# VH-VL binders against b7kms5: the designs that were tried, part 284

Target 1, 80 residues: b7kms5
Amino acid sequence: DTFETVRNTIRIESEVDESLRQLCHEERITKETWLEAAYLYLCEKPEELAQVIQLAQERLSQRKAIADYKRAKTMQERFL
Key: E = the ipSAE of ESMFold2; O = the ipSAE of OpenDDE; V2 = 0.75 times the mean of E and O plus 0.25 times the DockQ between their complexes.

## First folded at step 18 (VH-VL)

Design p_13 (framework fv_miptenalimab; at its last look DockQ between E and O 0.92; V2 from the best seeds 0.72)
Fold by OpenDDE, look of step 18:
Structure p_13 (fold): chain C 80 residues (1-80), chain A 124 residues (1-124), chain B 107 residues (1-107)
Amino acid sequence: as target 1 above (80 residues)
Amino acid sequence: QVTLVESGGGVVQPGRSLRLSCAFSGFSLSTRGVGVGWIRQAPGKGLEWVALIYWDDDKRYNPALKSRFTISRDNSKNTLYLQMNSLRAEDTAVYFCAHRTYSFEKWTSWFDYWGQGTTVTVSS
Amino acid sequence: DIQMTQSPSFLSASVGDRVSITCKASQGIKSYLAWYQQKPGKAPKLLIYAASTLQSGVPDRFSGSGSGTDFTLTISSLQPEDFATYYCQQFNHWPLTFGQGTKLEIK
């Protein structure tokens, strides 16, 4: 089989990215192939996939909260 | 044609151990994505999930039973096992083994084939 | 744990009737729900998976609907062989849990 790839820009929390980068280096794989493998693995265990989805939703919520805080702070600084 | 046949049931006294077997055909537990689980049903009651084993030997348990029950498999024999220790009266039930499958498109799993069950009776 | 509550627990109906059984989850389970049919002394039989997908070989008079917390199994025209106990089961959270069952009896 031949593979067609799609370029994606993925922004990962710095500490997580560093840890993942180190892991991939040690295991001689790439973040791309790791993500592909991890997703396919979880698809085969949808009971576990559900757990990961919950964690992902929590992380997204945290990101939004931080972003909202930063926006509010910036606005406050502009009008004071 | 998927088939599952449970065996090993019987009458035992409280505190004793019993090992159930589930011989299956039509699939392999070595096949990626395959799972097999145990589900039990007390007399006149509903269904209760006991344990699940995946193709990669990863295991999940009902927390209420994890300390006493162990799920395992022998791929060379296409057989699933349930080791039950420290049996209690409340463990009295028909024990079913069931084939677990999944869908990439729907991101969920289900038990599509079930054995006829084997009866375990725990009584003094 | 996720509690699955079926309604009603008992249902009397006649051949030809349209019958609906509901299953409510204590929290959202997406569409990760299956329906089983069990006759006395027999193993459960899968009817519906992923909330609304009919298992191969199951008559199309059976249908499933719902998502989130509320689900329904419908038999459009009850047949004599449909009198049995029905169970829902969720696959979204460990431990996997079943509804308490709905016994469908002949009126």
Scores: ipSAE 0.741, ipTM 0.917, lowest interface PAE 0.6, mean pLDDT 95
Fold by ESMFold2, look of step 18:
Structure p_13 (fold): chain C 80 residues (1-80), chain A 124 residues (1-124), chain B 107 residues (1-107)
Amino acid sequence: as target 1 above (80 residues)
Amino acid sequence: QVTLVESGGGVVQPGRSLRLSCAFSGFSLSTRGVGVGWIRQAPGKGLEWVALIYWDDDKRYNPALKSRFTISRDNSKNTLYLQMNSLRAEDTAVYFCAHRTYSFEKWTSWFDYWGQGTTVTVSS
Amino acid sequence: DIQMTQSPSFLSASVGDRVSITCKASQGIKSYLAWYQQKPGKAPKLLIYAASTLQSGVPDRFSGSGSGTDFTLTISSLQPEDFATYYCQQFNHWPLTFGQGTKLEIK
């Protein structure tokens, strides 16, 4: 077998990353093989993939709201 | 050739139970990505999704029905079952089973082959 | 639940006519929609999946279009065997839901 791979940089919330790291360690897998397996499995259940996408959209919105709050707080502290 | 054949329908009194069967051939429910759905059609009405079972025995139900209806299977017989409890007049319908498949590239699924249905009549 | 609304509910047309049936979803479903044909006393038959992909063995006069919330099934030249009820179904949200159907009858 010849595996072609692509290098990627992603940012994951620290609590989620720590939980994922511990799971991967216990299961003797890597984060990247977990990600590949999860995606391939969900592609076989598109109805469930749709649910995961909905959750991902909610998390994206939350991350944006937190980033906006931090920007506003930094500006407030700068001008107070 | 994919075939699905429903059976076990009949006339039954309200409050009784009935188990429907879906005997299939031309595919294996152990094949990844495969599923079977149950869909019903009341007389003169449209189609209503009842349940879906996946190759890995994962199951999804119409929330209006999940308290009374249960899917199971017997892989040795290539047969699925729909256990229907506490039947009501509104459950009167033709019940179809349908093969479910998917596309990796299109990120969606569909019901590509259907059985001819079995009729359930709930009447006092 | 995603409501799938078909228009019209009833359509009377002649052999050779071009007809279109619409299906509107109450929320976006991307292209995760199938079209089925059902003749009286028979099981539904798949025509179109993924909004626009023609199922193998289905005549070329059938086509599907749309994405998001608005979808159309078109029959370019009606044949006698096309008089049936047509249903759309979405696969993006639980529970899976169908449109109420469009009954296509001869004039």
Scores: ipSAE 0.571, ipTM 0.869, lowest interface PAE 1.6, mean pLDDT 92
ESMFold2 (binder alone), look of step 18: mean pLDDT 93; pTM 0.956

Design p_14 (framework fv_miptenalimab; at its last look DockQ between E and O 0.93; V2 from the best seeds 0.70)
Fold by OpenDDE, look of step 18:
Structure p_14 (fold): chain C 80 residues (1-80), chain A 124 residues (1-124), chain B 107 residues (1-107)
Amino acid sequence: as target 1 above (80 residues)
Amino acid sequence: QVTLVESGGGVVQPGRSLRLSCAFSGFSLSTRGVGVGWIRQAPGKGLEWVALIYWDDDKRYNPALKSRFTISRDNSKNTLYLQMNSLRAEDTAVYFCAHRTYSFEKWTSFFDYWGQGTTVTVSS
Amino acid sequence: DIQMTQSPSFLSASVGDRVSITCKASQGIRSYLAWYQQKPGKAPKLLIYGASTLQSGVPDRFSGSGSGTDFTLTISSLQPEDFATYYCQQFNHWPLTFGQGTKLEIK
């Protein structure tokens, strides 16, 4: 095994990020190692991974809906 | 060489309890990613998933059976168990234990090795 | 629960025939589908997992395809030992569920 890492920019919903940050602090781990561990754990339980994927898709849809709403509102404000 | 051998089947009256055993070899239920499950088949019918236990002792149940059935394991004996309580006529079936594993590449799981099953008959 | 519906329930064919069995899920299950073969008085045998991956030791005349809700198991050239009952199973949602089975009989 190697410890080569890749830098990532991940945008997390603020409340979720804060909660995760607090958890990692209390458990003396990092968000990075938590994400790695969580993914690998779920890979070993694809039945559960499937559930998480669906939840992730739902969250993405929500983000898109919000973004679309904001864009529409901005356009309306510019042309009215 | 993975092998699973079920035992404990028999004829019981409704309302009684029965514990099935599945002795396995060729793998350890302590190994990450390994699971073992019970699948049953009523006479002349299809397959029905009963329960699954993971290497970390996490368990999943068929909701229709969860209140009456309990899956457990003894890693020191490489044995899987199914405690069946309040047995009903509709529980009559061949009960298979099966090795569950996963594909990292395909992000999916499957039952790749099965025992020959043990027969449970619930009749008055 | 996810209902898995196989078609047909019964299929008669001859040695050498190309046969296909379909499995439809009541909702999307991605590629989390396995196919099993079961002969009378025997335990099921895994043939395909992940919808299209052939299990080691299984003859390559067996193949699986599909994703989402529609899946197909194909036997390119039926052999005498292939007459059996076939089941699909999904791993996408709890509880795990099987198709009702397809009995492949000799014509």
Scores: ipSAE 0.761, ipTM 0.930, lowest interface PAE 0.6, mean pLDDT 95
Fold by ESMFold2, look of step 18:
Formats: sequence, structure tokens, C-alpha cells
Structure p_14 (fold): chain C 80 residues (1-80), chain A 124 residues (1-124), chain B 107 residues (1-107)
Amino acid sequence: as target 1 above (80 residues)
Amino acid sequence: QVTLVESGGGVVQPGRSLRLSCAFSGFSLSTRGVGVGWIRQAPGKGLEWVALIYWDDDKRYNPALKSRFTISRDNSKNTLYLQMNSLRAEDTAVYFCAHRTYSFEKWTSFFDYWGQGTTVTVSS
Amino acid sequence: DIQMTQSPSFLSASVGDRVSITCKASQGIRSYLAWYQQKPGKAPKLLIYGASTLQSGVPDRFSGSGSGTDFTLTISSLQPEDFATYYCQQFNHWPLTFGQGTKLEIK
């Protein structure tokens, strides 16, 4: 069914979420309508979508690297 | 039914200016997701992208040409323009305009309809 | 800028041959790649977009494959009307860039 909505849980980095929340509040929109609009707009300009995907990949890698570092540091501290 | 017809080419001396036109039909440049681009081809050479204009008047240029070339439009006439200033011998080429669209499902764009081109020759 | 390198630059083949033309991007471009055919004195014609999707009206002897940096255009059984120059183009980075072309000559 194409008119239904799906409820999703997403994890957004705190500083990014704060900035996005402020923007949505000031513009009187919701995060979900912003997400939908951003995606649909980028689909109309795939040349720009490619750059957003590149940034998303970079952020994913960084989040993984930070998580790996924290796990390694915690293990190191336990084996001291 | 999409058609594009370029005009305004000719022989000009170096340093002069020339404005190319692209008259199109079968689509509106005001339609979301639509764009039109200019691509050129020097004699015996490959294709080189020149510029792209989107339905929202956003524009992108080949950095090598940006200082001298300007893309614009007149939607009331279904016409795209390429203003070419300070022409050089290296600008000698066939200039094509091409309809640009996108695929929502494939997350990509492409030039699906092309005009037959107009020839610009820059020589003494 | 992304350099698109096509191989070979020139290809001579007989009617009925299977022909492959490759396109290599200097950086990953995912599948944001189109192939065009251009006959002498004519405008380019779109064959494939999204690396592998055939444009409407393109014969099924044409196919595209690849992702990332390495892409291939294949003609499964070469026909006389396939004499042309073929170009790849990426849509992943500004400026938009084309490969230098592969001229296909029918023996």
C-alpha cells in the first residue's frame, strides 16, 4: 500500500540532532517531512545525491572507527 | 516527441562573442527533475560537457569554461542559450544541447535526447 | 575531476562477433554511468543508464555491467549498424566527464 506510513527509529548524533531540531522548529516542519523532502529533492538531482551518499559513507566510517576505538580502549583498561 | 534544435553557430574571430540557441519542444524546463545541458565536440575529438541548467534555474559549469560561458533560458519561448565570450581557437566544436532527466529507481540522471548540434569555428 | 578511460580506443571486428568495450573511472562512481553511441555526423544516442539499464528502443544485444570503477559495454552479436564511436559518461562528480571514446569499425 503506497499511502501508508512506516514508523522508524533512527539514531542521530547529538549535535546534528540539535541543529536539525532547531531548523525544523523555526521552519514549522517535522523531522520526518524534512527527511522525505530532502530525499525526494535529491532524487530529482542524482548528481547531488551522489555527494550526499559520499558524505554519509564518510560519517558511517567515522562512527564505526570511534566505536571501535572506544571498545579497544575499554578492553585495554580492563587488562591493565 | 522531444526535440531540440541548436542554432547560432558560425565562423568568428578569436576574442569575439557568440550566443547559441537551443529551441526545444515536447517538454518544459519548468518541470521538476528536468534539465538541459550543453555538450561540445571538437573536430575529431570526444565529447566535453559544457554546462547544465536545472528546472529551478540552478546551473553547473565545466570549470575550464565557467569564466567565459553562461547558460540561460527563456521558458516562454522554450529556448536555452549559451553565451560564449572571449572565444578561442580551442572552442571550435559542434555544440549540442541535450535533454536531461533522472530515474527515481536507479538514482541517476542521463542525457536522453540530443539535438543535432550547431558548428562554431573560431579562426582568424 | 574524475578521469574516464576507455579501452580500447579503436576496435575492429566482424559482423556477428561479441564485442566488449571497457570504461574505468579514476575514483568510485558506484553505478552512475551512462553509455552513448555516436555515428559519424550525428548526435550521440543514449544506450544505457545506471550502468546496466537499457534505454527504450535499444536492441537487446547491447548490455552494460559493472560498478565502482570498472564498467563494460557488450554487444553480443555485432551488426553492421553498430559501426560508431561509443562513450561512457559519469554522473557522480562535478564536472560531468566522458570517456575519450572507442571507435568501433566493422570489418
Scores: ipSAE 0.496, ipTM 0.855, lowest interface PAE 1.8, mean pLDDT 91
ESMFold2 (binder alone), look of step 18: mean pLDDT 94; pTM 0.959

Design p_15 (framework fv_miptenalimab; at its last fold request DockQ between E and O 0.92; V2 from the best seeds 0.00; counts 0 for: pae E 2.3 > 2)
Fold by OpenDDE, look of step 18:
Structure p_15 (fold): chain C 80 residues (1-80), chain A 124 residues (1-124), chain B 107 residues (1-107)
Amino acid sequence: as target 1 above (80 residues)
Amino acid sequence: QVTLVESGGGVVQPGRSLRLSCAFSGFSLSTRGVGVGWIRQAPGKGLEWVALIYWDDDKRYNPALKSRFTISRDNSKNTLYLQMNSLRAEDTAVYFCAHRTYSFEKWTSFFDYWGQGTTVTVSS
Amino acid sequence: DIQMTQSPSFLSASVGDRVSITCKASQDIRSYLAWYQQKPGKAPKLLIYAASTLQSGVPDRFSGSGSGTDFTLTISSLQPEDFATYYCQQFNHWPLTFGQGTKLEIK
């Protein structure tokens, strides 16, 4: 491997990000290498990957619901 | 050439224990991404997944059997084991061991090589 | 648990026939499905994985299709050696589960 990297912007829920940051600090790794390792590990265990994907879909649905609520609230306030 | 050979089957009375072995060649259970599982088949019935062990010694069990069955391995001997305790009549089956691998491209796993099975008969 | 239901349970056909076996999952399993062939007294043999990928060494008269909950194994032209029992299996949820099997017999 050449270790060529691609810069990404990832928005993580604040509490999860803080917890992950603490973990990475304690284990002397980075969020980047953690994500890489976690993904590759799960790819080798697709049975577990399937579960993680489902959890991720649920979290996405929650984010969408919250976003929709905020938009609706903003619209309501705008036209009151 | 992947090969798996089960052994240890026999006739036992209910409540007894039995340990099955699966000697394999052509691969190592120390190899990242490799798994080996047990699948059983009652006489004239379909297939039932029993347990799976990964290269990192992580294990998964059929919940119905977890309390009585234990999967383990000896990498130095390239052998998989299934410890079966408190055997019941319904445990009567041919027990297969199977090589489990995965496709990175398809994000899925499968049992691509199977042994010929060993027969376990539980009867009073 | 995810229930895998095959249809039909029994199928009679002739050499040269085109046959299809279906497998329905009780919930979405994406493409985490494999098909196996088993002959009497023998171990199952992997035919298809990832719902539609043909295992190396398997004749191309075998094909798989489907995603989500509905899957199909197709044999384009039955050969004498194809008469056997076929099973689908899902890998999407623990515990891993199989269909009840489809026995393909000579008509």
Scores: ipSAE 0.729, ipTM 0.919, lowest interface PAE 0.6, mean pLDDT 95
Fold by ESMFold2, look of step 18:
Structure p_15 (fold): chain C 80 residues (1-80), chain A 124 residues (1-124), chain B 107 residues (1-107)
Amino acid sequence: as target 1 above (80 residues)
Amino acid sequence: QVTLVESGGGVVQPGRSLRLSCAFSGFSLSTRGVGVGWIRQAPGKGLEWVALIYWDDDKRYNPALKSRFTISRDNSKNTLYLQMNSLRAEDTAVYFCAHRTYSFEKWTSFFDYWGQGTTVTVSS
Amino acid sequence: DIQMTQSPSFLSASVGDRVSITCKASQDIRSYLAWYQQKPGKAPKLLIYAASTLQSGVPDRFSGSGSGTDFTLTISSLQPEDFATYYCQQFNHWPLTFGQGTKLEIK
C-alpha cells in the first residue's frame, strides 16, 4: 500500500537544472516529487499537456542537432 | 446522471449584452480533472468552441471571442455563466455548455455530456 | 489555428450500408481527436475519443481509426437512428476546433 519506485538517471541542461534545484530547495520538495507532480497535474489538463509535449519535442530536436554538430567537429579534428 | 441546462438566450439588438447560464448536476466542478466548455452553432453551420473553465478556475477562450466573452461560475448554485458583450450578428447561434473530463490512460480530454442549448439571435 | 476538414460534407446512403467519413487536420494532432453525432434540434453526442476509443454505450458498429492528420469514422451497417450530422474535433492545439460536419441522410 506504499509507493513503488524505480531508479532512473536523467540529464538536464545545466542552467535549467540549477534553477529547478533552487526552486525545489526553496519549496522544500525534491526534483523527483516535482516531476511526478508536474506530470500528474498535466494529465488532468491534457490540452496543456499537448503544449508541453510540443515544447519537449522542440528541445529534444535542438539537443540532438547540437550533439551531432559537436560529434562531427570532434571527428574532423581526429583526422588532422 | 450528468445534466446541464442552458438558459438566458433571446433576441437582442447588435451592441447589447447577454449573460447565459448553465445549471448543472451530477458532478462537481471542484473535482480535479473536471471542466465545462461553451460551444456554439450558428444556424445551418457547424460547431465552434467558445471557452473552457477548469475545476481550479483556470479559463481558456477562443481568441476571436476573448475580448467580448467571459466565463465565470457560482459553485454555491452549481451554475456557470457566459457573459457576452458587444454582440454582433455573427454571434447568432445556439449556445451549448458541455461537461469536460479526461482520460489518464489516453492522455486526452473530451466533451462527454452536453446541454440542450439556448438560442441567441442578434438582429435589429 | 488547426483547420479540421471533413469529407464528404454530405453523404446519402441506405440502411445496411457501410459508410466512412474522413477528417483531415491541417497539422499533426497525434491521436487527440473525438467524433460526435448530432441530430437536428438536439445536442451533440460523443461517440469516440482518442481517435479510436468508443465511448460507453455507443454501438460497436461505430469505429474510428487514424493518427497524425488523417482520421476515419466508419459505420459498418447503417441503422435508421444513425442518420445525423457527424463532427470531428481536435484537442491537440488551442483553440479547440471542429470539422465542418458531414450530414448523413437516408437515400
Scores: ipSAE 0.553, ipTM 0.864, lowest interface PAE 1.6, mean pLDDT 91
ESMFold2 (binder alone), look of step 18: mean pLDDT 94; pTM 0.958
ESMFold2, fold request of step 20: ipSAE 0.448, 0.383, 0.371; ipTM 0.852, 0.820, 0.821
ESMFold2 (binder alone), fold request of step 20: mean pLDDT 94, 94, 93; pTM 0.959, 0.959, 0.957
OpenDDE, fold request of step 20: ipSAE 0.683, 0.695, 0.714; ipTM 0.906, 0.909, 0.912

Design p_16 (framework fv_miptenalimab; at its last look DockQ between E and O 0.84; V2 from the best seeds 0.65)
Fold by OpenDDE, look of step 18:
Structure p_16 (fold): chain C 80 residues (1-80), chain A 124 residues (1-124), chain B 107 residues (1-107)
Amino acid sequence: as target 1 above (80 residues)
Amino acid sequence: QVTLVESGGGVVQPGRSLRLSCAFSGFSLSTRGVGVGWIRQAPGKGLEWVALIYWDDDKRYNPALKSRFTISRDNSKNTLYLQMNSLRAEDTAVYFCAHRTYSFDKWTSFFDYWGQGTTVTVSS
Amino acid sequence: DIQMTQSPSFLSASVGDRVSITCKASQGIRSYLAWYQQKPGKAPKLLIYAASTLQSGVPDRFSGSGSGTDFTLTISSLQPEDFATYYCQQLHHWPLTFGQGTKLEIK
C-alpha cells in the first residue's frame, strides 16, 4: 500500500468539529484518518451508507437555506 | 466456490423454539465486507428478509421478527445460526441463508449465493 | 418500510419473446436494487445488482435499467429455462424488502 495524500479543505460545522476533535484526541487518531476509516467502513456497509448520504443531503440543504437567508439579509441592509 | 447448506428445519408446535444452522464454505465471515443473512419464503408466497450479520458481528433484523429471532455465528465452524423462539404458524416457511457482499464502485450490496433452504413447519 | 411493487404479477410469453418486468419503489432508492430468479423448489439466483449490473455467469439476454423509483428487468429473447418467478429487492433502507414477485409462464 501507498500512503500518498491529497490536500483537502473541509469546512465542518463548529459544534460537530469540536466534538470530532475531542473524540480524535481521546482515541489518538486524526480527523483525516477518521474520515478515511469511516468512509471505507460505510462502503463495506452500503445499507448504512445510504442512510448517511440522506443525512448529509439534509445537512447540505440546511446550509444552503442559511446561506440564502444571510445573503438576503445583507442585500436588504444595503438597499434599505 | 461458495456453498451454503441450511439445516435444522422440521415440524414444531406453536410456542416452541428451533435453531437453524447454515454451514458455509468458500468464504469467511471474518473477511471485511462479508455478510450472511436469512431470508424466508412462506408456502406459495414471496421472499421476506429475516436478518443479516456482518463480518464484524453487527446485526440487522426485520423489525417484525427481532423480538423472537436471533442471528449468530461461529466463525471457527463457518456456521450461521438462527434462533427462533415463540414460533407461530405464520413462521412456516423455507428458510434460506445467503451470502451477502458489496460492490465498492457501485456502493450497493446484494445476496449473490443462496443455500437450498430448510423447511420449518409450525403447526398444532 | 419501503414497499416494492412488481408489475405484472403474472406474465405469459413464448420462447423468443422480449419481456419486461417492472418494479416500483414507494420512495427513492437510487440504484440499490437487485433482481433474482427463482425456479420451483430452488433457491433464488441473483441476476442483477445495482439496478443494471449483470451478475457474473448470467446470460446477457438479461438486463436491468432504472433508478430512483422505477426499475425494469428485461429479457431480450426468452429461453425455455427463463420461465420462473422473478423478484426485485431494495437494499437502500432497513428493513430490506422484496417485490411480491412476477411469475413468468409459458404461453
Scores: ipSAE 0.672, ipTM 0.901, lowest interface PAE 0.7, mean pLDDT 95
Fold by ESMFold2, look of step 18:
Structure p_16 (fold): chain C 80 residues (1-80), chain A 124 residues (1-124), chain B 107 residues (1-107)
Amino acid sequence: as target 1 above (80 residues)
Amino acid sequence: QVTLVESGGGVVQPGRSLRLSCAFSGFSLSTRGVGVGWIRQAPGKGLEWVALIYWDDDKRYNPALKSRFTISRDNSKNTLYLQMNSLRAEDTAVYFCAHRTYSFDKWTSFFDYWGQGTTVTVSS
Amino acid sequence: DIQMTQSPSFLSASVGDRVSITCKASQGIRSYLAWYQQKPGKAPKLLIYAASTLQSGVPDRFSGSGSGTDFTLTISSLQPEDFATYYCQQLHHWPLTFGQGTKLEIK
């Protein structure tokens, strides 16, 4: 029967994406099945999931800081 | 019905070894997401986590104990073991084994069924 | 290691009273905290997991709240069978750690 999926897009930093694409290619899987498997596995070991979430929060903070820097630099360059 | 029964406790002198057993029924340690932990309680004191074994044989230890304690299993007998070497007076405690499971939608684990405990006394 | 500190260490109250026991983590553990009840000579019994989720078969006079570092177990109307020692446990960081316990005596 029909399997239901949700289509979406995500933005991944280029260095991480390149490494992940190479892994998925070598293992003959897709990014989407890798994401699903990683999430489901970590749900079975929540003690380890907490560390993954900590890393995700750190990466989110870094992305926000970089975005803020770029906006501030663009504003400075527009007033010359 | 989940049941865990510890055995193998006793009185021993410092420096000796003991192996504790945890015989269980009502669950399989081969089931994904299942684990069993050892927790101890010194006389008049609180609870201290000792070790955890997962369904996939992955193991975690209290770092204060991992040089001397080893968790293992025999799934054909539904039994866990805690090998305790180089015992010290501070290892005197009741040792419990406890079933560990997880909640998918709460993203946490917990120890939901416990055995009665077995007493280890290290003295003299 | 994350230290879990319970307050008070000892509590005396009457049947029908509302009591609260607190548990403070030395670092953030989000909501990955369990509460256990232990009666003398017995094994601990799970009451609450995920900080606020009541385990099946536990009376609804028990409730849990909090997140991050500060957590509370509340018993809304004490019953004689609630005389016990209560422990919190974090399951967020290795090694897993328990609070030192709160002994509840009923007058």
Scores: ipSAE 0.500, ipTM 0.844, lowest interface PAE 1.6, mean pLDDT 91
ESMFold2 (binder alone), look of step 18: mean pLDDT 91; pTM 0.941

Design p_2 (framework fv_miptenalimab; at its last fold request DockQ between E and O 0.96; V2 from the best seeds 0.00; counts 0 for: pae E 2.2 > 2)
Fold by ESMFold2, look of step 18:
Structure p_2 (fold): chain C 80 residues (1-80), chain A 124 residues (1-124), chain B 107 residues (1-107)
Amino acid sequence: as target 1 above (80 residues)
Amino acid sequence: QVTLVESGGGVVQPGRSLRLSCAFSGFSLSTRGVGVGWIRQAPGKGLEWVALIYWDDDKRYNPALKSRFTISRDNSKNTLYLQMNSLRAEDTAVYFCAHRVYSFEKWTSFFDYWGQGTTVTVSS
Amino acid sequence: DIQMTQSPSFLSASVGDRVSITCKASQGIRSYLAWYQQKPGKAPKLLIYAASTLQSGVPDRFSGSGSGTDFTLTISSLQPEDFATYYCQQFNHWPLTFGQGTKLEIK
């Protein structure tokens, strides 16, 4: 087989994943082929890829803030 | 070799319209990843981006100009157009068209070849 | 809109000098920056894309560096044919924007 793939684990916000799963079902594609196609398409329009990266950075920052809050509250509660 | 040639410039009165043409060769605007842009340069001033059209007919405009300028194409003639309406004195410039390509490895695009420009003068 | 500010606006230098022109973006643009050379009465010519990648056919005395907000175009040994105006341009945010230009005058 000349079609090599890599197995990866990705955590996606549940509401986003649900929406993406429904889209993929309706279009009769898989999440992985959608991800590959989206990336390849955006590489042909780097100006738009830049906007996606900006949004990704904002979402990453939000995820970090939530994780830091949860960690701080857990430590605080553990030592009360 | 990529070549672009602009035409259709001239002296016009404020409020009038002009359509600029960009005749190109050495590439096809139907090729994935290709685009063509319009850039202008007022006398003694710097460069200002006007518009970009992609191979899939997607278009982007400078917001200051979007209400008055429309980019379009005729792939059968290898020609790009810039329709310029309600012209103002501030639109006086040399107008260039430029070939846009991308780099997959660098995640960027750029204008690699430019035409010689056509001059638009808006005055009474 | 991303403002691209070039420094200096005018530069006078001698043949053989090492010359640097800077370009500062008002917000981060990663490495999505190109440099162009424009000689009087001519169209701009691409020198560098992706901040540091030299365009084919451009002499290797030209180089680019930087990422984020601060970028530099360097000419390692200035030649008489390098008299021109130089522009940076970002491709990271809509609308696409250019620096105001740096006019390089050869002494």
Scores: ipSAE 0.564, ipTM 0.865, lowest interface PAE 1.5, mean pLDDT 91
Fold by OpenDDE, look of step 18:
Structure p_2 (fold): chain C 80 residues (1-80), chain A 124 residues (1-124), chain B 107 residues (1-107)
Amino acid sequence: as target 1 above (80 residues)
Amino acid sequence: QVTLVESGGGVVQPGRSLRLSCAFSGFSLSTRGVGVGWIRQAPGKGLEWVALIYWDDDKRYNPALKSRFTISRDNSKNTLYLQMNSLRAEDTAVYFCAHRVYSFEKWTSFFDYWGQGTTVTVSS
Amino acid sequence: DIQMTQSPSFLSASVGDRVSITCKASQGIRSYLAWYQQKPGKAPKLLIYAASTLQSGVPDRFSGSGSGTDFTLTISSLQPEDFATYYCQQFNHWPLTFGQGTKLEIK
């Protein structure tokens, strides 16, 4: 095994990030190791992984909808 | 060589309880990623998933059966159990235990080895 | 629950024939589908997992295809030992569910 890491920029919804930060603090782990562990755990339970993927897709759709709304609003403000 | 052998089947009256056993070899339910499940088949009918237990003792149930059936294990004996309570006529079936594994590459699971089944008959 | 519907329920064919069995999911299940073969009085045998991956030891005349909601099991050249009942199963949603089965009979 290698402990080589890759630097990532992950943008997490603020309330979720705060909750996760608190959890990691209390459990003396990091968000990074939590994410690694969670993914590997779910890979071993693909039946559950499938559920998480669906939830993630829903969240992504919500983000896109919000972004589209903001773009539309900005355009209106520029041309009106 | 993975092998599973079911036992404990028989004829019981409605309302009674029965515990099935599945003795397995060739693998350990303590091994990360391994699971074992129960699948039943009514006479002349298709397959119905009953329950699944993971290596970490996490359990999943068919919602229709959860209130009456309990899946458990004894790792020291390499044995899976299915406790069936309040048995009904519709529970009459061959009960199979099956080895569950996952594919890391495909992000999916499957039942790769099955026992020959044990027959449960619920009749008055 | 996800309903898995196989077609046809019964199929008559001859040795040497190319046969296909379909499985349709009531909603998308990605590629989380397995195919099993069951002979009378015997346990099911895994043939295909992940929709298209052939299980070790299974003859390559068996193949699986599809994703999403539509899946197909194909036997390129039917052999005498292939007459049996076939089931699809999804692993995408709880509870795990099977198709009703396809009985492949000799013509």
Scores: ipSAE 0.730, ipTM 0.916, lowest interface PAE 0.6, mean pLDDT 95
ESMFold2 (binder alone), look of step 18: mean pLDDT 94; pTM 0.960
ESMFold2, fold request of step 20: ipSAE 0.419, 0.454, 0.018; ipTM 0.836, 0.852, 0.669
ESMFold2 (binder alone), fold request of step 20: mean pLDDT 94, 94, 94; pTM 0.959, 0.959, 0.959
OpenDDE, fold request of step 20: ipSAE 0.676, 0.681, 0.686; ipTM 0.905, 0.907, 0.907

